# Miniprotein binders against q6w4x9r395to579, part 121

Target 1, 185 residues: q6w4x9r395to579
Amino acid sequence: GHCSLEGGSFVTTFDARPYRFHGTCTYILLQSPQLPEDGALMAVYDKSGVSHSETSLVAVVYLSRQDKIVISQDEVVTNNGEAKWLPYKTRNITVFRQTSTHLQMATSFGLELVVQLRPIFQAYVTVGPQFRGQTRGLCGNFNGDTTDDFTTSMGIAEGTASLFVDSWRAGNCPAALERETDPCS
Short names: E, the ipSAE of ESMFold2; O, the ipSAE of OpenDDE; V2, 0.75 times the mean of E and O plus 0.25 times the DockQ between their complexes.

## First folded at step 10 (miniprotein)

Design xb2 (at its last look DockQ between E and O 0.93; V2 from the best seeds 0.77)
Fold by ESMFold2, look of step 10:
Structure xb2 (fold): chain B 185 residues (1-185), chain A 89 residues (1-89)
Amino acid sequence: as target 1 above (185 residues)
Amino acid sequence: DTLREEAERLFDEARKLMEEARRAFEAGNFEEAFRLAEEAGRLIKEAIRRAEEAIKEGDEDPWTYLLLRYAQWFAELVEEFIERVKEEL
């Protein structure tokens, strides 16, 4: 399954449902019992210009009980706050420079992340088939049905992206419905 | 112990009880499976409450939010299991 975070704050879920949102927060992109140590991918968005409606991806985070790996727009990779030289390897995660413009995080548990650093910071998530029906977060639930990809953190399927995205905030940030989310996405 | 640490402990204990409940269910011990799952449900609801209270009191660590979301998902699974066990009783 493939999930993408592309310029203009566009997201395409594992079930190929596209949507857009505008928010300045850390969001849970993917959680699953298939990820060890209560792991998750998270996406960090921030304002990208003078308009309140323009936000962009600035970092992707893999967080678990063991690791906090941050791949940021400034091209620095950290684990638990310490900068790391690439290639960087833990017991089950390897981060390496794929090309001059792309970094890759490969894992032993079926998660792969490719981050485009330039010209626009974008992220591409790939999960193995064991994740089918076993995911939640901004990437959707990976069950082959786009009508329930907007399942909130409370397990409620929503018809609009804004309520769905807002439920996945992982920080004390303004609710996207109040000020920041594109109501058309 | 912080509220987040208490929530983690309660969540971990609830998961242990549910593993025991699943084993009891597979062995046909449906009354025991029900009792264990009900207890796990009480613990996970308390874990959720403590994580929510931590956030209300100013805990902004993304880990606390992730813990809460896993606990909420687990609570759904516990309720589904309890309904399944009731069909056997």
Scores: ipSAE 0.742, ipTM 0.872, lowest interface PAE 0.8, mean pLDDT 88
Fold by OpenDDE base, look of step 10:
Structure xb2 (fold): chain B 185 residues (1-185), chain A 89 residues (1-89)
Amino acid sequence: as target 1 above (185 residues)
Amino acid sequence: DTLREEAERLFDEARKLMEEARRAFEAGNFEEAFRLAEEAGRLIKEAIRRAEEAIKEGDEDPWTYLLLRYAQWFAELVEEFIERVKEEL
């Protein structure tokens, strides 16, 4: 399964459903029992301009009981809040520079993350087949059905992206706004 | 202990009970499986309440939110299991 966060406000789920939202919060991208130590992948969005529609992805966070890895445009920060030189390696996670503009987080448990740092901060999430039907969050449920991707944290299918996205907030923040997806952006 | 820490302990205990419930079910001891699952259900609901209370009181740590959602998901699984056990009683 492939999930992408592109263009600052566009998301394509594991089931290939595209949508757009504007929010300034931390959101759960991927929650799954297949992630060790109650792990999850999260996305941090912030304002990139003066209007509510000017929002962008600013960081990706992997969080579990054992690990906290924050990948931002400028640095990689780990559990103790220290910026690390790459490559960074823990027991089952490795973060390294893939190219001059791309970082990669590789894992032993079927999760891969590629982060484009410049010119636009973007993220690409790949999960193995063992994750089928066992994912929740903004990347959807990876069950081959696009119609139920907007399932909230409470297991309710929503018709709008804004309500769906808000249900996966990982902090106290304003409500997300929904806009029509432009496939060319 | 903080509310989050209490929620974590309750969640962990609920998971242990569900593992025992599963083993009981596999052994054909459906009454015990049911009892254990019901207890797990009670604990996980309490974990959810604690996490929600933490958030209400101003806990803004993403981990607390993540914990809440995992607990909610687990609660659904417990309920589904209970329904399966009931079919065997």
Scores: ipSAE 0.702, ipTM 0.870, lowest interface PAE 0.6, mean pLDDT 93
ESMFold2 (binder alone), look of step 10: mean pLDDT 88; pTM 0.880

Design xb3 (at its last look DockQ between E and O 0.02; V2 from the best seeds 0.00; counts 0 for: pae O 5.2 > 1.5, placed apart)
Fold by ESMFold2, look of step 10:
Structure xb3 (fold): chain B 185 residues (1-185), chain A 89 residues (1-89)
Amino acid sequence: as target 1 above (185 residues)
Amino acid sequence: DTLREEAERLFDEARKLMEEAERAFEAGNFEEAFRLAKEAGRLIEEAIREAYEAIKEGDDDPWTYLLLRYAEWLAEIVEEFIERVEEEL
């Protein structure tokens, strides 16, 4: 299965459903019982270019009970807050420079992440067939049916990307601050 | 201990009980499987409440949100399992 984060705001799910969203938060891309130690991939989005609705991907995080590997657009890789030289290896994860513009995280548990650093920070997630029907998050549920790919964290299929994406937030991103009334109007 | 740590402990305990419940179900011990799953459900609902309270009290660690999402997923699994066990009773 393939999931991609492209163009700063576009996602294509494991079931090939494309969507776009605008948000400034950390989101759960993929959680699955197939990931060891309650692991997940997360995506970090932030404002891009101007102080309006446009946002883009700025980091990808692999988080588990044992690891917090951050691959950020500044090309620094950290684990648990500590910068790491590449190639970086744990028992089941290897992060290495694939090319001058791409990093790769390979794992023993069927997850592969390729991050394009330049010209645009993009991410490509690949999971083995054992993940079929076993995923949740922004990359969808990998069940071959795009109808329910917008399943929220509460298990509710939504018709809009924004409600679905918002349910997968993994951080304090208060809506009140983002919707304050313009004092000049 | 933090609210997040308590939620994590409850989640871990619930998951262990569900593993036991599944083994009991496979062995045909449906009464035992039911009791274990009901207890797991009670623990996981408390874990969910503790995780939400942690977030309300200012915990913004991504792990707390991930723990909550796994707990909610396990709760769904527990409910489906209970329904299956009830069919065998």
Scores: ipSAE 0.785, ipTM 0.892, lowest interface PAE 0.7, mean pLDDT 86
Fold by OpenDDE base, look of step 10:
Structure xb3 (fold): chain B 185 residues (1-185), chain A 89 residues (1-89)
Amino acid sequence: as target 1 above (185 residues)
Amino acid sequence: DTLREEAERLFDEARKLMEEAERAFEAGNFEEAFRLAKEAGRLIEEAIREAYEAIKEGDDDPWTYLLLRYAEWLAEIVEEFIERVEEEL
């Protein structure tokens, strides 16, 4: 399954459902029992401009009981809060430079993350087939059905992206917006 | 299957074996962990060879290069794991 976070506010789920939102919070992208040590992948969004519709992905965070890895545009920070030289290796995770503009987080447990640093900070999440039907978060549930991808953290299927996204907030943040406001409209 | 596809298959199999090996290790079944890790090591080395050969034969897909590096990384992980298991045997 492939999930993408592109263009600052666009998400395509594992089931290939595209949607858009504007938020300035940390959200759960992927949670699954297939991730060891209660691992979760999170996305950090922040304001990229003056308007509420100017939001963008600014970091991706992998968090488990054993590891915390923060990939941002400028640095990779790990558990001790220190910026690490690449490649960074743990027991089952490695972060390395794929290209001049791309970082990759590779794992031994079926999760792969590619992060485009420039010109736009974007993320691409790949999970193995063992994750089918066992994922939750902004990347959806990976069950082949796009109609139920907006399942909230409480297991309720929502009809709007904003409510869906808000349910996966990892902090106290403002409500997400589903659509960009066009000042010319 | 193409060389890349074969390498991918081998890589996936190696990864699965390592997942099983980790579970075995956590359960205290060090002999099984060792067996599984050794098999994973064999498969991943083959994956590396296949990926490298693909590149040599003109596969210029960025994924193939990535796969190679990923496989090399997994090989290191396997070796480190084997060392840990051997300490328990």
Scores: ipSAE 0.018, ipTM 0.405, lowest interface PAE 5.2, mean pLDDT 88
ESMFold2 (binder alone), look of step 10: mean pLDDT 86; pTM 0.843

## First folded at step 11 (miniprotein)

Design ec0
Fold by ESMFold2-Fast, scan of step 11:
Structure ec0 (fold): chain B 185 residues (1-185), chain A 82 residues (1-82)
Amino acid sequence: as target 1 above (185 residues)
Amino acid sequence: STTRLRIEFRDISEEQAKKVEEIIRFEAEKSGVDVEFEYHDGRLTVEARGSPEAIEWFLYIVRIRLWWELEGVTIYVIKVES
């Protein structure tokens, strides 16, 4: 299955459900029991310098007990805070330059990440068939049904993207509900 | 159905304990989990109560946030009961 993070703040889930959100936080993009050592793929969104978007993807992170691999829009790759020369290889993960504008992270456990660096920072996630029905996060549940793709971290299927996205925050960040929930000023 | 979780952090400074508490309070509120804290002799103990599903997610996301945001802090799961 394929999940994409494009155009600053647009996401298409593994079941091909498109949505957009307006939030600045680190988010769980993919969690699955198929990932080793309680790992997670995460996406970092911050304020956009691009005129057509208020927020944009600024980094993609693979995090586990052993690894903290960050691929940044600045074209820097770090693991546990140390900058790495490409190709960078661990036991189960290899990060390398696929083209002049694209980096790839290949794994032994059925996860692949391709990051477009230019002209706009974007990410593409591919997972093998062993992940079917066993994913959760911004990329959806990969069960072949788009109607429950907005399933929150608490297992609730939402009709709107805002509550879904906010449930997957991995930071002490404000809710991206400014347009749907307007508290009294 | 209510699950009870007891977790512990050892050899933790008062400053580290404050940061851990901030993370845990945020995730507990988001997940509908009730938490109580006790700090004594470099040891932070957290007792959490919620549905089995809420406690499972709470424990996972707390671990992820600690790995992402704090260094040298280890979570010990002391007890889980439903």
Scores: ipSAE 0.667, ipTM 0.844, lowest interface PAE 1.1, mean pLDDT 85
Fold by OpenDDE base, second read of step 12:
Structure ec0 (fold): chain B 185 residues (1-185), chain A 82 residues (1-82)
Amino acid sequence: as target 1 above (185 residues)
Amino acid sequence: STTRLRIEFRDISEEQAKKVEEIIRFEAEKSGVDVEFEYHDGRLTVEARGSPEAIEWFLYIVRIRLWWELEGVTIYVIKVES
């Protein structure tokens, strides 16, 4: 399954459902029992301009009981608040420079993250087949059905992205704004 | 069925406790969990009640949120199914 965060406000779920939102919070992208130690992948969005529609991804965070790995738009990688030199390796996670513009977080448990640093900070999440039907968050449930991707943290299927996205907030943040826009534009 | 959850924070300052309370109250509301708080002399006790699913989510998200906020505080969790 492939989930993408692109263009500052566009998300494509594991089931290939595209949607757009504008929020300035930390959101859970991926939660799964397949992630060890209560692991979760999160995205940090912030304002990139004056208007509410000017939001962008500024960091990606992998959080578990042991690690808090943050990949920021300024190319700084931290774990538990400490800056780390690349390549950085933990027990089952490795963060390294893939290309001049891309960082990668590789894991031993079927999660891969590629972060594009320039020109736009974007993230690409890949999970193995073992994750099918066992994912939650903004990246959806990876069950091959796009119609139920907007399932909230409480298991309620929403028709619009706003309530869905808000349910996956990891902070006390303002409500996200939904905008119907072609993700390819 | 309902699940009762007790979370105890030890060695927590009053200031930290207030912050924790704000976070937990927010997440409790979102998850449909009822919560009560008691702070006394460096100990914050949170009692939560809700459906098993709500409590599980609540505990999960609280863990995530508090991971970012708390250092040096010992947290105890007691979960009772009923």
Scores: ipSAE 0.219, ipTM 0.625, lowest interface PAE 2.1, mean pLDDT 91

Design ec1
Fold by ESMFold2-Fast, scan of step 11:
Structure ec1 (fold): chain B 185 residues (1-185), chain A 82 residues (1-82)
Amino acid sequence: as target 1 above (185 residues)
Amino acid sequence: STTRLRIEFRDISEEQAKKVEEIIRFEAEKSGVDVEFEYHDGRLTVEARGSPEAIEWFLYIVRIRLWWELEGVTIYVTKEES
């Protein structure tokens, strides 16, 4: 299955449901029992430099009991707070420069991440068939049904993206407002 | 049904305990979990109460946030279900 984070704040789930959100926090992108050592993939969003009402992806994080791998928009890769030169390899994870504009994180457990660095920071998540029906987070539940792709962390299917996205926050951040711009302007 | 959870942090400074309390209070409110705190002699104890589903998510997200934001903090957990 494929999930994408594109154009700063657009997401397409594993079941191909597109949505957009406005939030400034770290969010759980993918959690699954198929990820080893309580692993999770997370996405860090911050306000756009052009307009504070816009949200943009600034980093992608893979976190487990052993690893805290951060790939940031400034093209720095760290693990457990230490900068790493590419290619960087652990027992199960390899991070390398795929092209002059793309980094790839390949794993032995069926997760692959490709990050576009230029012209805009974007991420693409690929998971193997073993993840089918066993994912949760911003990328959806990968069950072949888009009607429940907005299932919150509490197991409730929402009709709108706002409550769904807010439920996957992994930080002491304010809840995203459906409208962030002044309605009078 | 209701699940009760006791979380213990040992050899934790007052500064670390304050940050842990901040994280846990925020996640507890978001998850619909009730929490009580006690700090004494480098030990922070948290008592949490909620539905089994709420406690499961609460514990998971607390572990994720501690691993993300604070290094070197060890968590000890005891669970009780009714």
Scores: ipSAE 0.167, ipTM 0.630, lowest interface PAE 5.0, mean pLDDT 81

Design ec10
Fold by ESMFold2-Fast, scan of step 11:
Structure ec10 (fold): chain B 185 residues (1-185), chain A 82 residues (1-82)
Amino acid sequence: as target 1 above (185 residues)
Amino acid sequence: STTRLRIEFRDISEEQAKKVEEIIRFEAEKSGVDVEFEYHDGRLTVEARGSPEAILWFLYIVRIRLWWELEGVTIYVIKVES
């Protein structure tokens, strides 16, 4: 299955449900028992554009007991806080430049990440069939049904993206009370 | 059904303990988990109570946030009882 983070703030889930949100936090994109060492794929969003309520993707993170791999929009790749030259290889993960404008993170466990660096930072997540029905996070549950794609971290299916997205926050982010209570802003 | 979780952090400063407590309180409230804290001589002990599903998610998200936001902090799972 394929999940995309495009146009700064658009997401399409593994079951092909599109949505948009505005947030300035780290969010869990994908959590699954199929990821080794309690791993998670995460996305970092920050303020962009003329309006400080508009946000865009600035980094993608693969985090586990062993690794803290950060791929940022400035083309810097770090693991556990140390900058790495590409290609960068660990036992189960390889990060390399796929094209002049794309980086790829390939894994041995059925997860693939491609990030577009230019003209806009975007991310594409591919998971193997072993992940079907076993994913949680912003990319949805990969069960073939889009009606429950907004299932929160507490297991509640929401009708709107705002409560769904907020439930997958994985950081201590600045309070945005007005924007949280008014979904139009 | 209620699951009880006891976790411990060792050799941490008072400043680190405060940050850990902040993260744990936030995630506990969000997950519907009840928590109690004790800090003595570089050791922070946390007792958590909730449904099995809530405790499982709570422990996972706390680990993720600690790995992402803090350096040099290790979580020790001392006891899990249902």
Scores: ipSAE 0.320, ipTM 0.722, lowest interface PAE 3.2, mean pLDDT 82

Design ec11
Fold by OpenDDE base, second read of step 12:
Structure ec11 (fold): chain B 185 residues (1-185), chain A 82 residues (1-82)
Amino acid sequence: as target 1 above (185 residues)
Amino acid sequence: STTRLRIEFRDISEEQAKKVEEIIRFEAEKSGVDVEFEYHDGRLTVEARGSPDAIEWFLYIVRIRLWWELEGVTIYVIKVES
C-alpha cells in the first residue's frame, strides 16, 4: 500500500482515495498492530501563509515506546529530541539520505517512508501486504475499498474528510478545512 | 468486563498537570472512559475505568497526545484487569 502527502494539503490513501484538507496540527497517518512497540506515523502541518488555506507539511514523526524520530523540512533528523547524523540506525529503523533532495526511513517491519525535501516538503508511505486491512489514520484502512477510508479513530465512517481528519488529531487545534480537490491539479 | 488504569506523572508542574488533565479529559470522553484526577506536590495521578478496548485505545492516544507535553516528566502506568 502507498500513501502520499503532496502539494501541501493533499493526501492519497493506501486505497488510492485522494482528498484535501487544511489543518495546522499533528495528525496520525498510520496506526497498526503490525507496527512494533505501539508505533505510529504522524504528520505535522503548519501555516505556510496568511490565509487559512495556506498550510503545508513541515515534519513527519515516527513515535513508538522506544523512538521519537522526527524528520523536519529543514533536513534535521532527531530521535528523542537529539539531532542525529545520517545514516542513523536504531534496532529496526534506519534513516538515510536517498538523494540530494530525498530522505528515507527504512524499517525491518514493513514500513518505508520517503521524504522529499525540495522543492516541496512531501512524504510517501509504503506498507507491506501484512498491513492489509489493519491500518488506521489519515492513510486509510488499506482494505481495497475507498468508500470507507474516512473511518474515524472511533470506527465511524464519515462521508466527508473534515470530521475524519479531525478525529486523528494528535494535538489541540482548530477544526480542519476540507475541500474535494484533485491532487493532480 | 472492566479495566482499571492508573497513570502517575512525577516531576510534573502544576501548569503541565493542567494541560495534561485537559487533554486526558477530552480523550476519555471521546473513548468512553471514566477518569479522575489528583494533583499533589509535583505528582499527578489519573484513575481511569472502561472496557478493555476503550482503555487500550485511551492509553494509546494519550501517549501520543502528551508526547511533547511531558519533557522531564516520568510516567508510570498500572493496568488492572477485572
Scores: ipSAE 0.189, ipTM 0.611, lowest interface PAE 2.0, mean pLDDT 91
Fold by ESMFold2-Fast, scan of step 11:
Structure ec11 (fold): chain B 185 residues (1-185), chain A 82 residues (1-82)
Amino acid sequence: as target 1 above (185 residues)
Amino acid sequence: STTRLRIEFRDISEEQAKKVEEIIRFEAEKSGVDVEFEYHDGRLTVEARGSPDAIEWFLYIVRIRLWWELEGVTIYVIKVES
């Protein structure tokens, strides 16, 4: 299954449901029992340049009890706060330059991440069949049904992207719903 | 049913305890979990109550946020009962 984070703030879930949001936070992109050591894939969003009222992806993070791998739009890769030269290898994870504009994180546990660095920072998540029906986060639940792709962290299927996205915040951040409200009302 | 969770943080400063409390209050509100705090002699104790699914997510997200935002803070799960 494939999930994409494109064009600054567009997401397409594993079940091919597209949506867009505006938020400045770290979000749980993918959590699953299939990830070792209580791992999670996370996405960091921040304001897109000078006061545009838009937000864009600025980093992708793989976090577990063992690893804190950050791939940023500045083309820096760190693990546990230390900058790493590519290719960077651990026992189960390899980060390397796939092309002049793309980095790849390959894992032994069925997760693959490709990050486009230029011209726009974007991410593409691929998971193996063992993840089917066992994912949660911004990429959806990967159960073959798009109608419940906006299932929140509390297990509620929402009709709006903002409530769904807000449930997956991993930070003391403002709600996306509040940020999209008319400032005069 | 209602699940009760007791967690503890040991050998943490008052400043670290404040940051942990901020994270926990935010996640508790988001998850529909009720929390109570006690800080004494470098020990922060948290009592949490909510549905089983709410407590499971609450514990997971608190752990993830601690790993992401704070260095050297360990969560001890003292008690989980339903």
Scores: ipSAE 0.681, ipTM 0.853, lowest interface PAE 1.1, mean pLDDT 86

Design ec12
Fold by ESMFold2-Fast, scan of step 11:
Structure ec12 (fold): chain B 185 residues (1-185), chain A 82 residues (1-82)
Amino acid sequence: as target 1 above (185 residues)
Amino acid sequence: STTRLRIEFRDISEEQAKKVEEIIRFEAEKSGVDVEFEYHDGRLTVEARGSPLAIEWFLYIVRIRLWWELEGVTIYVIKVES
């Protein structure tokens, strides 16, 4: 299954449900019992530098008992606070430059992450079939049904993206806003 | 049904305890969990009460946030009862 974080604030879930939000927080992107060592993939969103009415992806984080890997829009990769030269390899994870504008994090446990560094910071998450029906977070539940893709951390299926996104906050952050129609679009 | 959770943080400064309390209060409100705090002699004790699902998510997200935001803080799970 494939989940994407594109255009600053657009998300497409593993079941192909698209949505958009405005939020400044770290969010649980993917949590699953298939991830070793209580692992989680997280996405950090912050205000866009020029327009404070928009938010964009600024970093992707893989966090577990062993690792705290941060890939930022500034093209810096750290693990547990230490900057790493690429290619960077642990026992189960390799981070390397796939192209001049893309980094890839490959794992031994069925998770792949590709981040586009330029012209816009974007992320693409791929999970193997063992993750089917076993995921939760911003990327959805990967059960083949888009109608329950907005299932919150409390197991409640919501009709709006903002309540869904808010449930996955990993920070003392303000509530996310729905898509704005006030500005001319 | 209602689950009760008791957790402790040890050898923690007043500044660290305040940050932990802020994290826990935020997550408790978001999860529908009731919490009570006690700080004595470098030890922060938290009593939490909620549904089994709420307590499971609460404990997980608190642990994740401690790993992400704070250094040198260890959570000890003292008791879980349903």
Scores: ipSAE 0.675, ipTM 0.845, lowest interface PAE 1.1, mean pLDDT 86
Fold by OpenDDE base, second read of step 12:
Structure ec12 (fold): chain B 185 residues (1-185), chain A 82 residues (1-82)
Amino acid sequence: as target 1 above (185 residues)
Amino acid sequence: STTRLRIEFRDISEEQAKKVEEIIRFEAEKSGVDVEFEYHDGRLTVEARGSPLAIEWFLYIVRIRLWWELEGVTIYVIKVES
């Protein structure tokens, strides 16, 4: 399954459902029992301009009982708040520079993350087949059905992205907005 | 069915306890979980009640929020099915 965070406010789920939102919070992208140590992949969004619709991805975070790995738009990689030199390796996670503009987080448990640093900070999540039907979060449930991708954290299927996205907040943040804006925003 | 959850935070300051309480109350309300708090002598105890699904999610999201916002706080959990 492939999930993408692109263009500042666009998401494509593992089931290939595209949607857009504007929020300034930390959101759970991927939660699964297949992730060890209660692991979760999260996305940090912040304001990139003056208007409410000017939001962008500013960091990706992998959080577990053992690690708090942050890949930020300024190319700084931290674990548990400490800056790390690349390539950086833990027990089952490796973060390294893939290209001049891309970082990669590789894992031993079927999760891969590629982060594009420039010109737009974007993220691409890949999970193995063992994750099928066992994922939750903004990336959806990876069951081959796009119609139920907007399932909330409480297992309720929503018709709009706003309530769906809000259910996956990892903070006390304002409600996400869903409106048409410049695709470059 | 109803699940009961007991969460304990040990060796935390009153200030930290207040932050924990704020986070937990927010998530409890969001997930439809009833919560009660007791702080005494550096220990915060949280009692939670709800459906099995609500309690599972509640516990998970609380852990995430606390890991993110209150690094270094240890969580002790007792889950009782009833």
Scores: ipSAE 0.456, ipTM 0.770, lowest interface PAE 1.3, mean pLDDT 92

